# Designs tried in a protein design chat: VHH binders against q86b00r158to499. Part 18

Target 1, 342 residues: q86b00r158to499
Amino acid sequence: PRNSLQRAIDRLKNKFGISLKGSFEEEFYLIKKGDNNNSSVASLLNSIEKLDHGTFANYHSLDCYGDILEKITNALEEQGLPIEQLLSESGSGQFEITIDYTDIMEACDRHIIVRQTINSIASYNGYIATFIPKPFDGLVGSGCHAHLSLWDTNDSNLTPDANGECGLSLVNQFFIGGLLKHSKSLTALFNTTPNSYKRLKPFYWSGCNVSWGLDNKESFIRIPSSPFSATDGCSNFEIKTIDHTSNPYLAMAGIIHAGFDGIENSIAPPPPTSLFDQSVLNNQLIPSNFEDAIQSLKENHYLCENIGNDISNAFIHVKLAENKILKELSDDDQILKLLELF

## First folded at step 4 (VHH)

Design g52 (framework vhh_7mjh_2)
Fold by ESMFold2-Fast, scan of step 4:
Parts: C-alpha cells; sequence; structure tokens
Structure g52 (fold): chain B 342 residues (1-342), chain A 127 residues (1-127)
C-alpha cells in the first residue's frame, strides 16, 4: 500500500505541482497489567477506574502515568520523532501524542513507528497500550486525527488565503470539495471494524457530518483557527474520523485521489457550517456501519481504479471477511480480539 | 492552579546578552512542549520558538541566530538565552503552554482548554 500512496503523491505533483504535508494526533489508553485484567473488558475498565478514583494514599498509582509517559516520549524523541504535543486527561487513562508536521509519506511512516514504540514501551513497563477506537462504552473513543496542508514545488504553503472562505485558498476549497464528494467511500478506508462505528456518533465531536467549517468539530473537515499563525488565513485542515484500524497509506492515497478529483473538476464544497447552525442536525451523515461504508467504496470506481484495482479488491475482500467474523462475537469478545491486533 | 511566571527582563545595552526564565507550577511540566513569544511595542505577537520535553527545539527562522531555548525538567523551569541584542529586540516576552483538550466523563463530551500564558517580562535594549 505504500506504493499506492506514492502513486497518489506523484499524480498530484505531476498534474498540479502540489504536494501534501501532515501529521497525526495519536489517541490511546494506558491500562495497568494484572493477573486477570486481559481476560475481560470489565477487568480492563476496572483497572482504569481504580487509578481514576485514587485517594491521597494512592498518589503513587497516579504518578505511574508520569513515569510511563516520560519513557514513551523519550523513546519517540530518541528515534528522531519530534513531539509537538502530549495531552492527558487527569484520571481518564487516555492520552494523545502529536508528532511534528512533515511530508505526507514520512507522516504515515511516523504514524506506524509511533504506535509500535508506544506499545513496546508500555508493555515493557507493565501496561497495555490500546488503540481500539471504542474499547469502553462509558468512555471516550480513540482516533488518529489527520492535519493536512497543500504545498507548491517551491515549498510554499498553498492552504491559506485571508480573503478566502474560512481563510482557505480556492485550490484548498476544491480539494475539500473532492473529500466531501467521496466522504462515504473514504470512511471505509478510515474506519475498518464494527467497533470503529461505536465511536462515530453525532454530538460527540467525532466529525460524522458531511460538511466543513471553521472550528466545527462535528464536521468531516474541520478548519482549525490559530491565534499564533503568522500567515493570514488557516494553515491546515483536519479530518477527525480516522482511527487506528486504518492502513495510513491507503487512507492517505484515498484522500489524495479524492482531493485531486476536487481540484481537477473544480468541485466547490457546500457553504461551511457553524457548530451552532441548527441545520447540522439534518446534514448528510457518513455511514453508521462498515457494511454501508464498504458498499459506497465498491460503487466508487474512481477511487478503486486510482488506488489500484488489485489493492482495492484485496482490501474490500479481506475487510468484509474480518468484519463478518467480528460481528459473530459479542461486543466484549470483539474488544478482547481487537486487543490482539491493536 | 496552573501558572507560568517569567523573570529576567530589564535594561540591556545593544550587543549584550540576557537570559529569561519561566517558572511553571500546577501541572506536570515535563509532559508539555513549551514556547516563547514576544510582542514589540505597537506590534503583533511574534513566535520565537518551542522546546519539546526531551530538549529538542524548533525556532522562528528569522530569530534562530539570536536565541537558544532550554529547559530544566527537574526545576520546572524554561529558559530563553538571547545574544547580540539590538534595539528591535525591545519587547515583552511571554512563556506559553500549548492549548490542550480533554474529555469530561460526567457529560460524555470533549472540551478544549485555553492556552496558558505567563504575565510577561519586558526587555528594553537601549544605549
Amino acid sequence: as target 1 above (342 residues)
Amino acid sequence: EVQLVESGGGLVQPGGSLRLSCAASGFTFSWYYMSWVRQAPGKGLEWIGRIYSSGNTSYNPSLKSLVTISRDNSKNTLYLQMNSLRAEDTATYYCARPRYSGYDLKTGNYYYGMDVWGQGTTVTVSS
């Protein structure tokens, strides 16, 4: 699939002189290992809850996150992966690591290395790190948001335009138009398990609406505002729905081909939506399950042909088979099975 | 409460050097990258640079030759070393922690925290 992404990158560069840069925000849970905590979802949740409800006598258990997070961040930085940001919610057991911005192929390579490093360091130190999209019904899901921008052959950022809608250049608006046109098919590449769709819910800032807008966390494409940008307009755009079950090379190849279609055919996106716009509730939604998403991809000849028919067919066939097997399991058994994979 | 307190500003002659400090409290300093930002009188904010938890740095290219950012995680302190100062370096200098996001278990919703800023410390370069 890495070759598929390279072809997408080359296509965009050769036709329009445009390249893509980006970064991922890696969300994950850390769970303290115990004799029984990997045998049921309830025991895993209990491990997190025990740390969340620590008393003054339990400051030691709360401190263990500081130690493990420092080992993880040190290991990442020693591998030449500059950490842009580490965020934690005190008492939730969930963390987010963002790696610095880079060329899109390198960003995908870094994404793989980051997950491997987090898993290895956590495991060695008595923790389970999990990237499952929705491991616990009562707790927030884990995604891997992608921040993306368009650049020219002189390494100038083509994303911003102070006079453009939401501070975006016309070419970036067309790229987004392509993304929204193909959003249902892209969802199949972004969210590849039944569990993925437990995370993708309206009103939980997951980005399920087929829309875009400034700081709108319910939109498929979010345009983040920045108080420190030296450039007039917005420096990047964000896709929030992607989770760790995606193959990042295939996901990005899909994104690039969709955006290419937008630019080539001058596809204007619909007007941007505000989070407080009441029409958000009535907007078109991305698929709510994998079967509907994969059907959209199967019917999208443009994306399948450009990604590569062999790769697309293999992806569709394998993922349908995997989802059929997973759906035969109870929700809890699916989580335990996914812990072996993610 | 989360606090950032800058110190070390003052008067300095052109060509001189100065080191600013930022003392952090109320959060786990070593978990965050930290930034320096400045604002010259009557002008907008200018980003100086940031430093990751490990000590790796990233700078504004226009200021890279003038400044060095460092940190001491054991003392919860951030530093900005400035050399070969000129009149145009006269500004208020701010220490800043990046914006964060979290999840509220009670409401089941995400929330986004505000940027944490220090009070600022003034540097005046004059003969």
Scores: ipSAE 0.000, ipTM 0.133, lowest interface PAE 19.8, mean pLDDT 78

Design k01 (framework vhh_7mjh_2)
Fold by ESMFold2-Fast, scan of step 4:
Structure k01 (fold): chain B 342 residues (1-342), chain A 123 residues (1-123)
Amino acid sequence: as target 1 above (342 residues)
Amino acid sequence: EVQLVESGGGLVQPGGSLRLSCAASGFTFSSYYMSWVRQAPGKGLEWIGRIYSGGSTSYNPSLKSLVTISRDNSKNTLYLQMNSLRAEDTATYYCARKGVTSYYRTSGSFDYWGQGTTVTVSS
């Protein structure tokens, strides 16, 4: 898949002189292992259930996480990954780490290194780090939102235009038009397990509406505002639905090919929807389950051919088989399996 | 280009209250967590607390009942409210961007510090 991403990058650059830069927002939970029997499956499940039911609300406070977060950030910085942002998310024991932005291939490489580092440091220090999209029914889900911008060969940001819709240049609007056109198929690349679809629900700020707009957390494409966006335009756009079950290289290759289609065919996006637009019931939604998403991908000859028929066929085959196996497990066993993987 | 400027320090009577401000510029303030740190004369740095972009806070347990950290993202300003001040609270107070500290340690990867504002508690 890394070679597939390189081909997508080269296609966009060779045809339009455009490159992507970006970063991922790494959302994850930290769960303190129990003192007794912390190696057992029952111990892990009990820790998850206690967090889900709020039994350890004080234990999972930010004060408890200072030392582990310092170890994580120091380990990341020692690997040349400077932290751009560290936030406590709305879920108990949930955090977000964003690394400084860079060329899109490097951003994908960093994404993998960040997850490996967080898992290793957490495990060594008596924590479980989990990147599962929806590990706890009562708590918010974890994604890896992608912040993206378009750049020219002179290293100038092509994303902003203060006079454009939502502060975006026309070329970026066309890129988004391509993303929205292909949104259902992209969902298969972004959200690859049954658990992913427990997170992707209306009114959970997950971005499942096939729409875009300024600061609209329900939109598939969110345009982050800044104090300067009216004067300078907006510097980037965000894809909110991506979660940690995606292969970042394949997901990003899909994004680039979809955006390419938008630019090549001058696909205008629909009018943006505002945060104050409450017509969620009238909005088209991305698929609500993996089977529908994968069917959309199978029918999308454009994306499959450009990603590579061998790669796309292998992806479809493997992910359908994995989903079949996961669905045969109880909910608890599925979570335990996903903890092993993510 | 990143700049942090503390203000609001000065002389205050024991038992009094004081609010410090930190004006941020040169970066997207709303995207970063911010910290307050102090240094008493002749002593090391003491972490006071931090506030994340969404407003959630974490405090040094020894100071939690005496201080409140808040922020106004629309004004790019960080605040430290201090109540029931004692002579031992005399220190230079710094705001800092994007550090990681534990409640027992002030060392961490702070990107930028302000120049500090001095608070003197005496009669």
Scores: ipSAE 0.000, ipTM 0.150, lowest interface PAE 17.7, mean pLDDT 79

Design k02 (framework vhh_7mjh_2)
Fold by ESMFold2-Fast, scan of step 4:
Structure k02 (fold): chain B 342 residues (1-342), chain A 123 residues (1-123)
Amino acid sequence: as target 1 above (342 residues)
Amino acid sequence: EVQLVESGGGLVQPGGSLRLSCAASGFTFSSYFMSWVRQAPGKGLEWIGRIYSGGSTSYNPSLKSLVTISRDNSKNTLYLQMNSLRAEDTATYYCARKGVTSYYSTSGSFDYWGQGTTVTVSS
């Protein structure tokens, strides 16, 4: 799939002189190992809940996890990974590490290295790190949000235009138009297990609406507002739905080909939606299960041909087979199986 | 009822300037990308440029130095300013509304066109 991404990058650059840069926000849970805490979901959850006594849970968790987080951070820095931010998330025992943005191929390489480093350091120090999209009912899910921007051959950011809709340039609006057109097919590349779809629920800030907008966490494409000035325009756009079951190279190849279609055919996105407008406007939802997502991908000849028919067919075949096996397991057994993989 | 009505065409001498207007009605004008397209006699359609609600523009590179597209959302009006007109600029000029993204409509790049206004550049 890395070669598929390179072909997508080359296509965008050769036709339009545009390159993509980005970064992932890595969300994960840290669970302290006990005698049987990896043998049942209840045991795993119990290990986390021991620290969750209410409004002080986040500060208490960060304090209790200080040593392991320092070891993870040091290991990432020693590998030359520029950490932009480390945060305690809404879930008890849940954290987010954000790596600084870079060329999109390197961003995908960094995503793999970060996950491997977190898993290895956690495991060696008596913790389980998990990237499962929805490991616990009633707790927040874990994704890997992608922040993306468009750049020209002179390394100038083409993303912002203070006079554009949501502070975005026209070319970036067309790129988003392509992403929204292909959103249902992209979902198959972004969210590849039954568990992924337990995280992707409307009204849970997961980005399930086939829409876009300024600071709208329910939109498939979220545009982060400028933190300093409205006249600066927006420096990037965000896809929140991607989770750790995706192959980042394949997911990003799909993103680039979809955006290419938007630019090539000047596909204007619909008017942006605000959080408040979502209650009034009828927005389409992305697929609510993997089978519907994969069917959308199968019918998308444009994406499948540009990704590569052999790669697309192999992906579809393998992921349908994997989902069939997972769906034969109870919800808890699916989590335990996914814990071995993610 | 969506309507686009161009005006301002006519006979103009080489080197002259001309401003075309397009009056839009029957839709929320400010929500749509608008374009100008022309067709010279016996030739195909040639895209001139487009403009979004915020005023950002994109032009056909071969025409960028000769034209400026602007809009007035309060008046639901689109403009095309043309300078240094040449005989080869003789054409019918169309105001066109960009269609919505292809997942709402499969009908192509433009869903509504004006009737066109003719510009003749001649002595």
Scores: ipSAE 0.000, ipTM 0.118, lowest interface PAE 19.9, mean pLDDT 80

Design k03 (framework vhh_7mjh_2)
Fold by ESMFold2-Fast, scan of step 4:
Structure k03 (fold): chain B 342 residues (1-342), chain A 123 residues (1-123)
Amino acid sequence: as target 1 above (342 residues)
Amino acid sequence: EVQLVESGGGLVQPGGSLRLSCAASGFTFSSYWMSWVRQAPGKGLEWIGRIYSGGSTSYNPSLKSLVTISRDNSKNTLYLQMNSLRAEDTATYYCARKGVTSYYETSGSFDYWGQGTTVTVSS
């Protein structure tokens, strides 16, 4: 799939002189492994709850998270991965690490290395790091948000235009139009397990509405407000639905081909929506399950042909087989199986 | 109103030691990663190292044996200890704050810089 992404990158550059840059926001849970852990989901959840809800004078629990996070961040920086941000997320024991922007191929390579480093350092220090999209019903899900921007051959950011809708250039608006047109098919590449769809629910700020807008966390495409002057426009756009079950090279190849279609055919996106507008009953949603998503991809000849028919057919076949196996397991056993993989 | 003010620069002899300080104000210093960067006359910027909020450090491998970065969160102060100074260490030294949220490639790593303090290594 890395070659598939390279072909997508080359196609966009050769036709329009445009390159993509980006970064991933890596959301994950850290779970302290105990001696009495019987490898059940309930046991894992209990471990997180005890650490977060202990006495306020219990400095041991607070020290453990601080220590492991410093070891993780030090290991990433020593590997030459420049960390942009580390945050405690809204989930108990949940964290987010973001790496600095870079060319999209390198961003995907970094994504793989970051996950491997987090897993290795956590494991070595008596923790389980998990990237499962929805590991616990009572806690928030873990995504792999992608921040993306368009650049020209002179290394100038083509994303912003202060006079454009939401501070975006016309070319970026067309790119988004392509993404929204292909959003249901892209969902199959972004969210590849039954568990993924437990995270993708309206009002969970997961971005499952087929819409776009400024600071709108319910939209498939979120446009973050610029931290500098509004006269410069917005510097990037965000896709929140992607989770760690995706192959980042295939996901990004799909994104590039969808955006290419938008630019090539001047596909204007619909008017942007605010968060308050997402409560309207007739808003379009991305698929609510993998089978509907994969059916949309199967019917999308444009994406399948441009990704490569061999690659797209193999992806569809393998992922349908994996989902059949997972669905034969209880919900708890599905999580334990996914813990082996993610 | 974020401010970073470096101090402690000056003239030092080859083989000498020097400690630079950076006084931070206008933000919660303890929550941010801090870095030291230098620029020799007529040369580009060279990253020296960083210190994380909890005190662990990462260094430019070519400088690791010569420098130590530390911080005092109670005083909102960042330090750079330099030993065995050479003529090639003559530069303006900047402290810089790691950005909290940045969507810009060129400004993403550092959102605020100090004015710099000059170190001259000469006999």
Scores: ipSAE 0.000, ipTM 0.156, lowest interface PAE 17.9, mean pLDDT 79

Design k04 (framework vhh_7mjh_2)
Fold by ESMFold2-Fast, scan of step 4:
Structure k04 (fold): chain B 342 residues (1-342), chain A 123 residues (1-123)
Amino acid sequence: as target 1 above (342 residues)
Amino acid sequence: EVQLVESGGGLVQPGGSLRLSCAASGFTFSSYYMSWVRQAPGKGLEWIGRIYYGGSTSYNPSLKSLVTISRDNSKNTLYLQMNSLRAEDTATYYCARKGVTSYYETSGSFDYWGQGTTVTVSS
């Protein structure tokens, strides 16, 4: 699929003189290893919960995580990966690492290296790092949100326009129009297991509404605001639904071809929606399961042909077979199986 | 059983306007990119432009000021509006269906063609 992404990049650059830059927000759980803690989902959850027990500030769990997080960040920096942000997420034992912006192909390469580094350093130091989209029903899910921006051949950011809707240039609005048009099909590329769809629920800031808007965490496309971007417009846009079961090259190729369609066909997105205006409750949703997502992809001749018919057919066939196998397992056994893969 | 049938050709005076139609049948018209191509007597095929599923167009830069392509998906019909016609625009005009959407468009990119309709620009 890396060659598929290269073709998409070349297509956008050759036709419009536009390139993408981006980064992924890598969300994951760290679970302390113990005797037999891989044998059940309950034992994994109990391992996380016992580290965070109590209503008062618990500095012991922070001390343990501080050491492992320092080792992870040192290993990433030694590989030349500049860390933009490290956060504790709302889930117990859940963290987010974001690497600084780069050209989109390199961003996808970095995504793979970051996951490999986190897994290896965690494992060596007595932890399990997991990137499963929804490993525990009672805890928040893990995604890999993509932050994207459009750039010209002179290395100028084409994303912002202070006078544009949500601080975005017209060309970026058209790119988003393409993304929303193809959103249901893109979901098949972004979210490839039954478990992925347990994370993609309304009212959990997963981005499953087919909409866009300023700081709208329920929208498929979120436009981040900041005091600094207010004077020049918005510097990037965010796709929130992507999770670690995606092939990043294939997912990004799909994004670029969808955005290309938006630009080529001057597809205006619908009016932006606010999280607090209640209209988000009436928006169309992305598919709620993988079978519906893959059916949308099958019917999207534009996307399948531009990605490559052989690649898209192989993807559809393999992922339907994989999902059938996973669905024969109990929910807990699915998680244990996915732990071998992610 | 895919069929494309062009109509609307004929004799037109220099500087005049003409609208060509292409009636499509035997496939889901709204799912395909459609193109117009012309061939002047004794010359090769010249791509005019294409229209995507959503109605947006892309044109040969040499012809962009002369033509407008549109479609009516409810009627399975493709249109070519031509203005300010010159003697050099005398040609057989074909509608064509794109079999696989690709960035580069050549005559080999089309899987079905109409029979063509002749436009003659003469005083």
Scores: ipSAE 0.000, ipTM 0.100, lowest interface PAE 21.9, mean pLDDT 79

Design k05 (framework vhh_7mjh_2)
Fold by ESMFold2-Fast, scan of step 4:
Structure k05 (fold): chain B 342 residues (1-342), chain A 123 residues (1-123)
Amino acid sequence: as target 1 above (342 residues)
Amino acid sequence: EVQLVESGGGLVQPGGSLRLSCAASGFTFSSYYMSWVRQAPGKGLEWIGRIYLGGSTSYNPSLKSLVTISRDNSKNTLYLQMNSLRAEDTATYYCARKGVTSYYDTSGSFDYWGQGTTVTVSS
């Protein structure tokens, strides 16, 4: 899939002189292992049970996790990954690490390294790090939000225009138009397990509405505001639905091809929406399950051909088989299976 | 209430050194990368450098040999050490916190700025 992303990058650059840059917001839970520091099923279930019953409410502050978080950040920066931000998230024992922006291929490479490093450091220090989209029914989910921007060959940010809708340039508006047109098919690349769809719900700030807007957390495309938005325009846009079950190279290839379609065909996005707009409640939603998402992708000849028919067919076949197996497991067994993978 | 307060500016002789401080309050200082930016009289903003959460730094190549950025998370303080100062280093120096945007883009790259501290290099 890395080769698929490279072809998408080359296509955008060769046709329009545009490059994509980005970063991921890495959301995850840290669970302290119980007695014997082992990975037995009983130990893992006990750790999950403790989190669900609020035992980790006593450990939810950054102070309680200071030592492990410091080791994680130091290990990442020793590998040349500049840590832009580390936050405690809404869930008990949930954190978010953001790596600074870079070219999209390197951003995907960094994403893989970040997850591997967090898992390794956590495991060595008696913790389980989990990137499962919705590991606990009573707690918030974990996403892998992508912040993206468009750049020209002179390394100038093409994203902003103070006089544009939501502070965005016309070319970026067309890119978003393409993303919204292909949003249902992209969902198949972004959210690849049954568990992913327990996180993707309206009114849970997950970005399920096929819409866009300034600071609108319910929109598929969110435009973050900044002190310079009113005078200089907005510098990036955000896709919140992506989770850690995604292959980042395929997800970004899909994004680039969808955005390319928008630019090539001058696809204007619909008017932006706000959270107080009634249209947010009546907006078309992305698919609510993987089978519907994959069906949208199967019917999207444009995306499948540009990603590569062999790669697209293999993805569809493998992920349908995986989802069938996962759906036959109890919820607890599915979580244990996903802990092996994510 | 997020606040960034720079200090340590003043008059310094050519060839001298100076250390600026930025005291941060109202947020978890250790969770953000921080930057220094300067503006000479009648000129635009010039990025000096940044320091990431773990202490890694990135500098403007033209200033790399003249400056060092460091941080003390226990004191919520950011520092800028300047050496071999020249008249053209006369400027107002600003401390800035990372915003929601790419560090390659000066537009929207920072969400909070200090009021600035003035450095004058003159005999």
Scores: ipSAE 0.000, ipTM 0.397, lowest interface PAE 12.1, mean pLDDT 81

Design k06 (framework vhh_7mjh_2)
Fold by ESMFold2-Fast, scan of step 4:
Structure k06 (fold): chain B 342 residues (1-342), chain A 123 residues (1-123)
Amino acid sequence: as target 1 above (342 residues)
Amino acid sequence: EVQLVESGGGLVQPGGSLRLSCAASGFTFSSYYMSWVRQAPGKGLEWIGRIYFGGSTSYNPSLKSLVTISRDNSKNTLYLQMNSLRAEDTATYYCARKGLTSYYTTSGSFDYWGQGTTVTVSS
């Protein structure tokens, strides 16, 4: 898969002189272990799954997790990873760590290192770190949002244009047009387990609408606003649906090939949608389950061929087999199985 | 209550240097990344750069060679060093704190700004 991403990067650079840079927002839960036996851990997970928003809310401030978060951030910094932000999220014990953006291949490599470091440091210090997309039914899910930008061979950001729609350059708008065209197939690469689709719900800020727009949390492509977006343009765009079950190299290869199609064929995206647009209910949605997503990918000869037919076929067969096995488990057993994998 | 207070602005000669400070209070300064943003007269806001929890920095590429951002967590203070100042660097400079956000909110937004300090580059 890493070689597949390299080919996608080379294709974009050789044809258009464009490189992709990005970063991932790593969302995860930290759960403190109370016991040494497996039954106690399972009991803790079951208890957490019964929480509602506010009924048993202990305010998990950054200060309360200070020691473990400091150990995690120190370990990341020792590996040369510049931390852009560390945030407490909506879920009890939920956090987000973002590393500064870099060339897309390095961003994917950093993503792997960050997750391994968080898991290792948490485990060593008596915590479970979980990246499962929807580990707790009553709480918010954990995503792996990607912030992306386009750059030329002179290392100039091609993303912004103050006079462009949503503060984006025309070339970036074409890239987004390609992403929206291929959005249903990309979903198969982004969200690879049944649990992934419990997180992806319309009207819950997960980015399920096949649309784009400024600060539109329901859109597949969100353009983050900044105080200077009206004057200098927007510096990046965001895909919120990606979760930690994705292979980041394969996901990014798909993104690059989809965006390439947009640029090559001058695919204008539809008009951007506002969060306050009452027509949100009528927007097209990405697939609501993995089987439909995989079917879209199977029918997308363009993406499969450019990613590589052997790689695409292997991905499809392996993931269908894994999903069949997971679906035979109860929801609770599926979560326990996913904790071993992610 | 959260407060950010900029200081160090004023009149400076072209080619000169200037160091701005931002004193933070009312929150755990070391837990937030901080940014500098400026606004020239009659222009929009221009992002200068940010500094992360551990001191790593990221800059607007147009300004990278001319500015340095640093922080002192023991003093709850953010700094902006500017060198080789030009007339076009005349602006109000703002210290800003990154807000706490989830994927349900805008991750790039600032939740608190200082009142700004004015820098005038003129002979």
Scores: ipSAE 0.000, ipTM 0.192, lowest interface PAE 17.6, mean pLDDT 79

Design k07 (framework vhh_7mjh_2)
Fold by ESMFold2-Fast, scan of step 4:
Structure k07 (fold): chain B 342 residues (1-342), chain A 123 residues (1-123)
Amino acid sequence: as target 1 above (342 residues)
Amino acid sequence: EVQLVESGGGLVQPGGSLRLSCAASGFTFSSYYMSWVRQAPGKGLEWIGRIYSGGSTSYNPSLKSLVTISRDNSKNTLYLQMNSLRAEDTATYYCARKGITEYYSTSGSFDYWGQGTTVTVSS
């Protein structure tokens, strides 16, 4: 699917002279391995229980996380992946690593390398790193948020316009209009397991509303606020629903083709929605399960043809089969299976 | 002219608590995220944490349970609450505008610093 993304990039560039830059925010849990079998249910349950009541209030726990995180960040830096941001999540052993902005193909390549590096360093040092979207009931889910911006052939950021809605240029508004039009189909590319949909719930800040807006954590497209100068606007936009079960090349190819449709057909997005709007119930939700999402994709001939019918059909067939198998497993066995994959 | 002035440092016994303040002036305080950084004698800078304009925080994992960062935008003041202080927490504490892009790096994208306030943890 890397070639599918390259075709999408070329299509956008050749028609409109536009390219994408971006980065992913990598959310994951670090779980200390037990003394017994690291793959046993009992060992994992003990680790989960520690996360639920454990906080950085214990000096021993603080020291262990500090050491492992330094090893992870040093390994990423040694590979030429400068870290833009590293955040901790209080009380859950959850972390987020963001790598600097780069062209979209490189961003997808970096996404894969970051995950491999985190898994390898964690494993070697007595930890399990997990990228499962919802590994634990009662704890926050793990996403793979994408920050995106539009650029011209002179390396100028086309995303901002201080006079535009939410500080965005007209071309970026059209790109977002395309994303919202195709949002239900894109969900199938972004969230590919039953577990993904345990994370994607309204009122849990996961971005399930088919809407957009400034700092709106419930919107499919979030526009991060930033200080404005006299000529500036917002520098990027964010998609929060993507998780680590996605193929980043297919997900991004879908994004580009959806945005292309928006630009080519001048698709204006609806008015932006704030978290404080009580008057507008016009927001639709993205699908709440994989079967509905994949059905939306199957009916979206535009996306399937542009991604490539062979690639789209293979994706649909394989993921439906995988989800059927996963749903036949107990919750514990599903988590163990997903730990092998992610 | 951007100015940041820390206060509240001093001598405290091991296991004690202390609250530091940082008074900001010369800019729209509510529009910027703010950070706390410390430097122990003879050592490099260590990032403590940051707080965004709306109040959301992120912390150095090694210090998360020991500190709480808060702000009062109406008073242009940033706070650092420290609990369960240890001898190794002896340092000069700085508030800074903006933060770091890498938590293991102590030389991030800070654009203005205060003069610092000294905390000594001993009997």
Scores: ipSAE 0.000, ipTM 0.113, lowest interface PAE 19.6, mean pLDDT 78

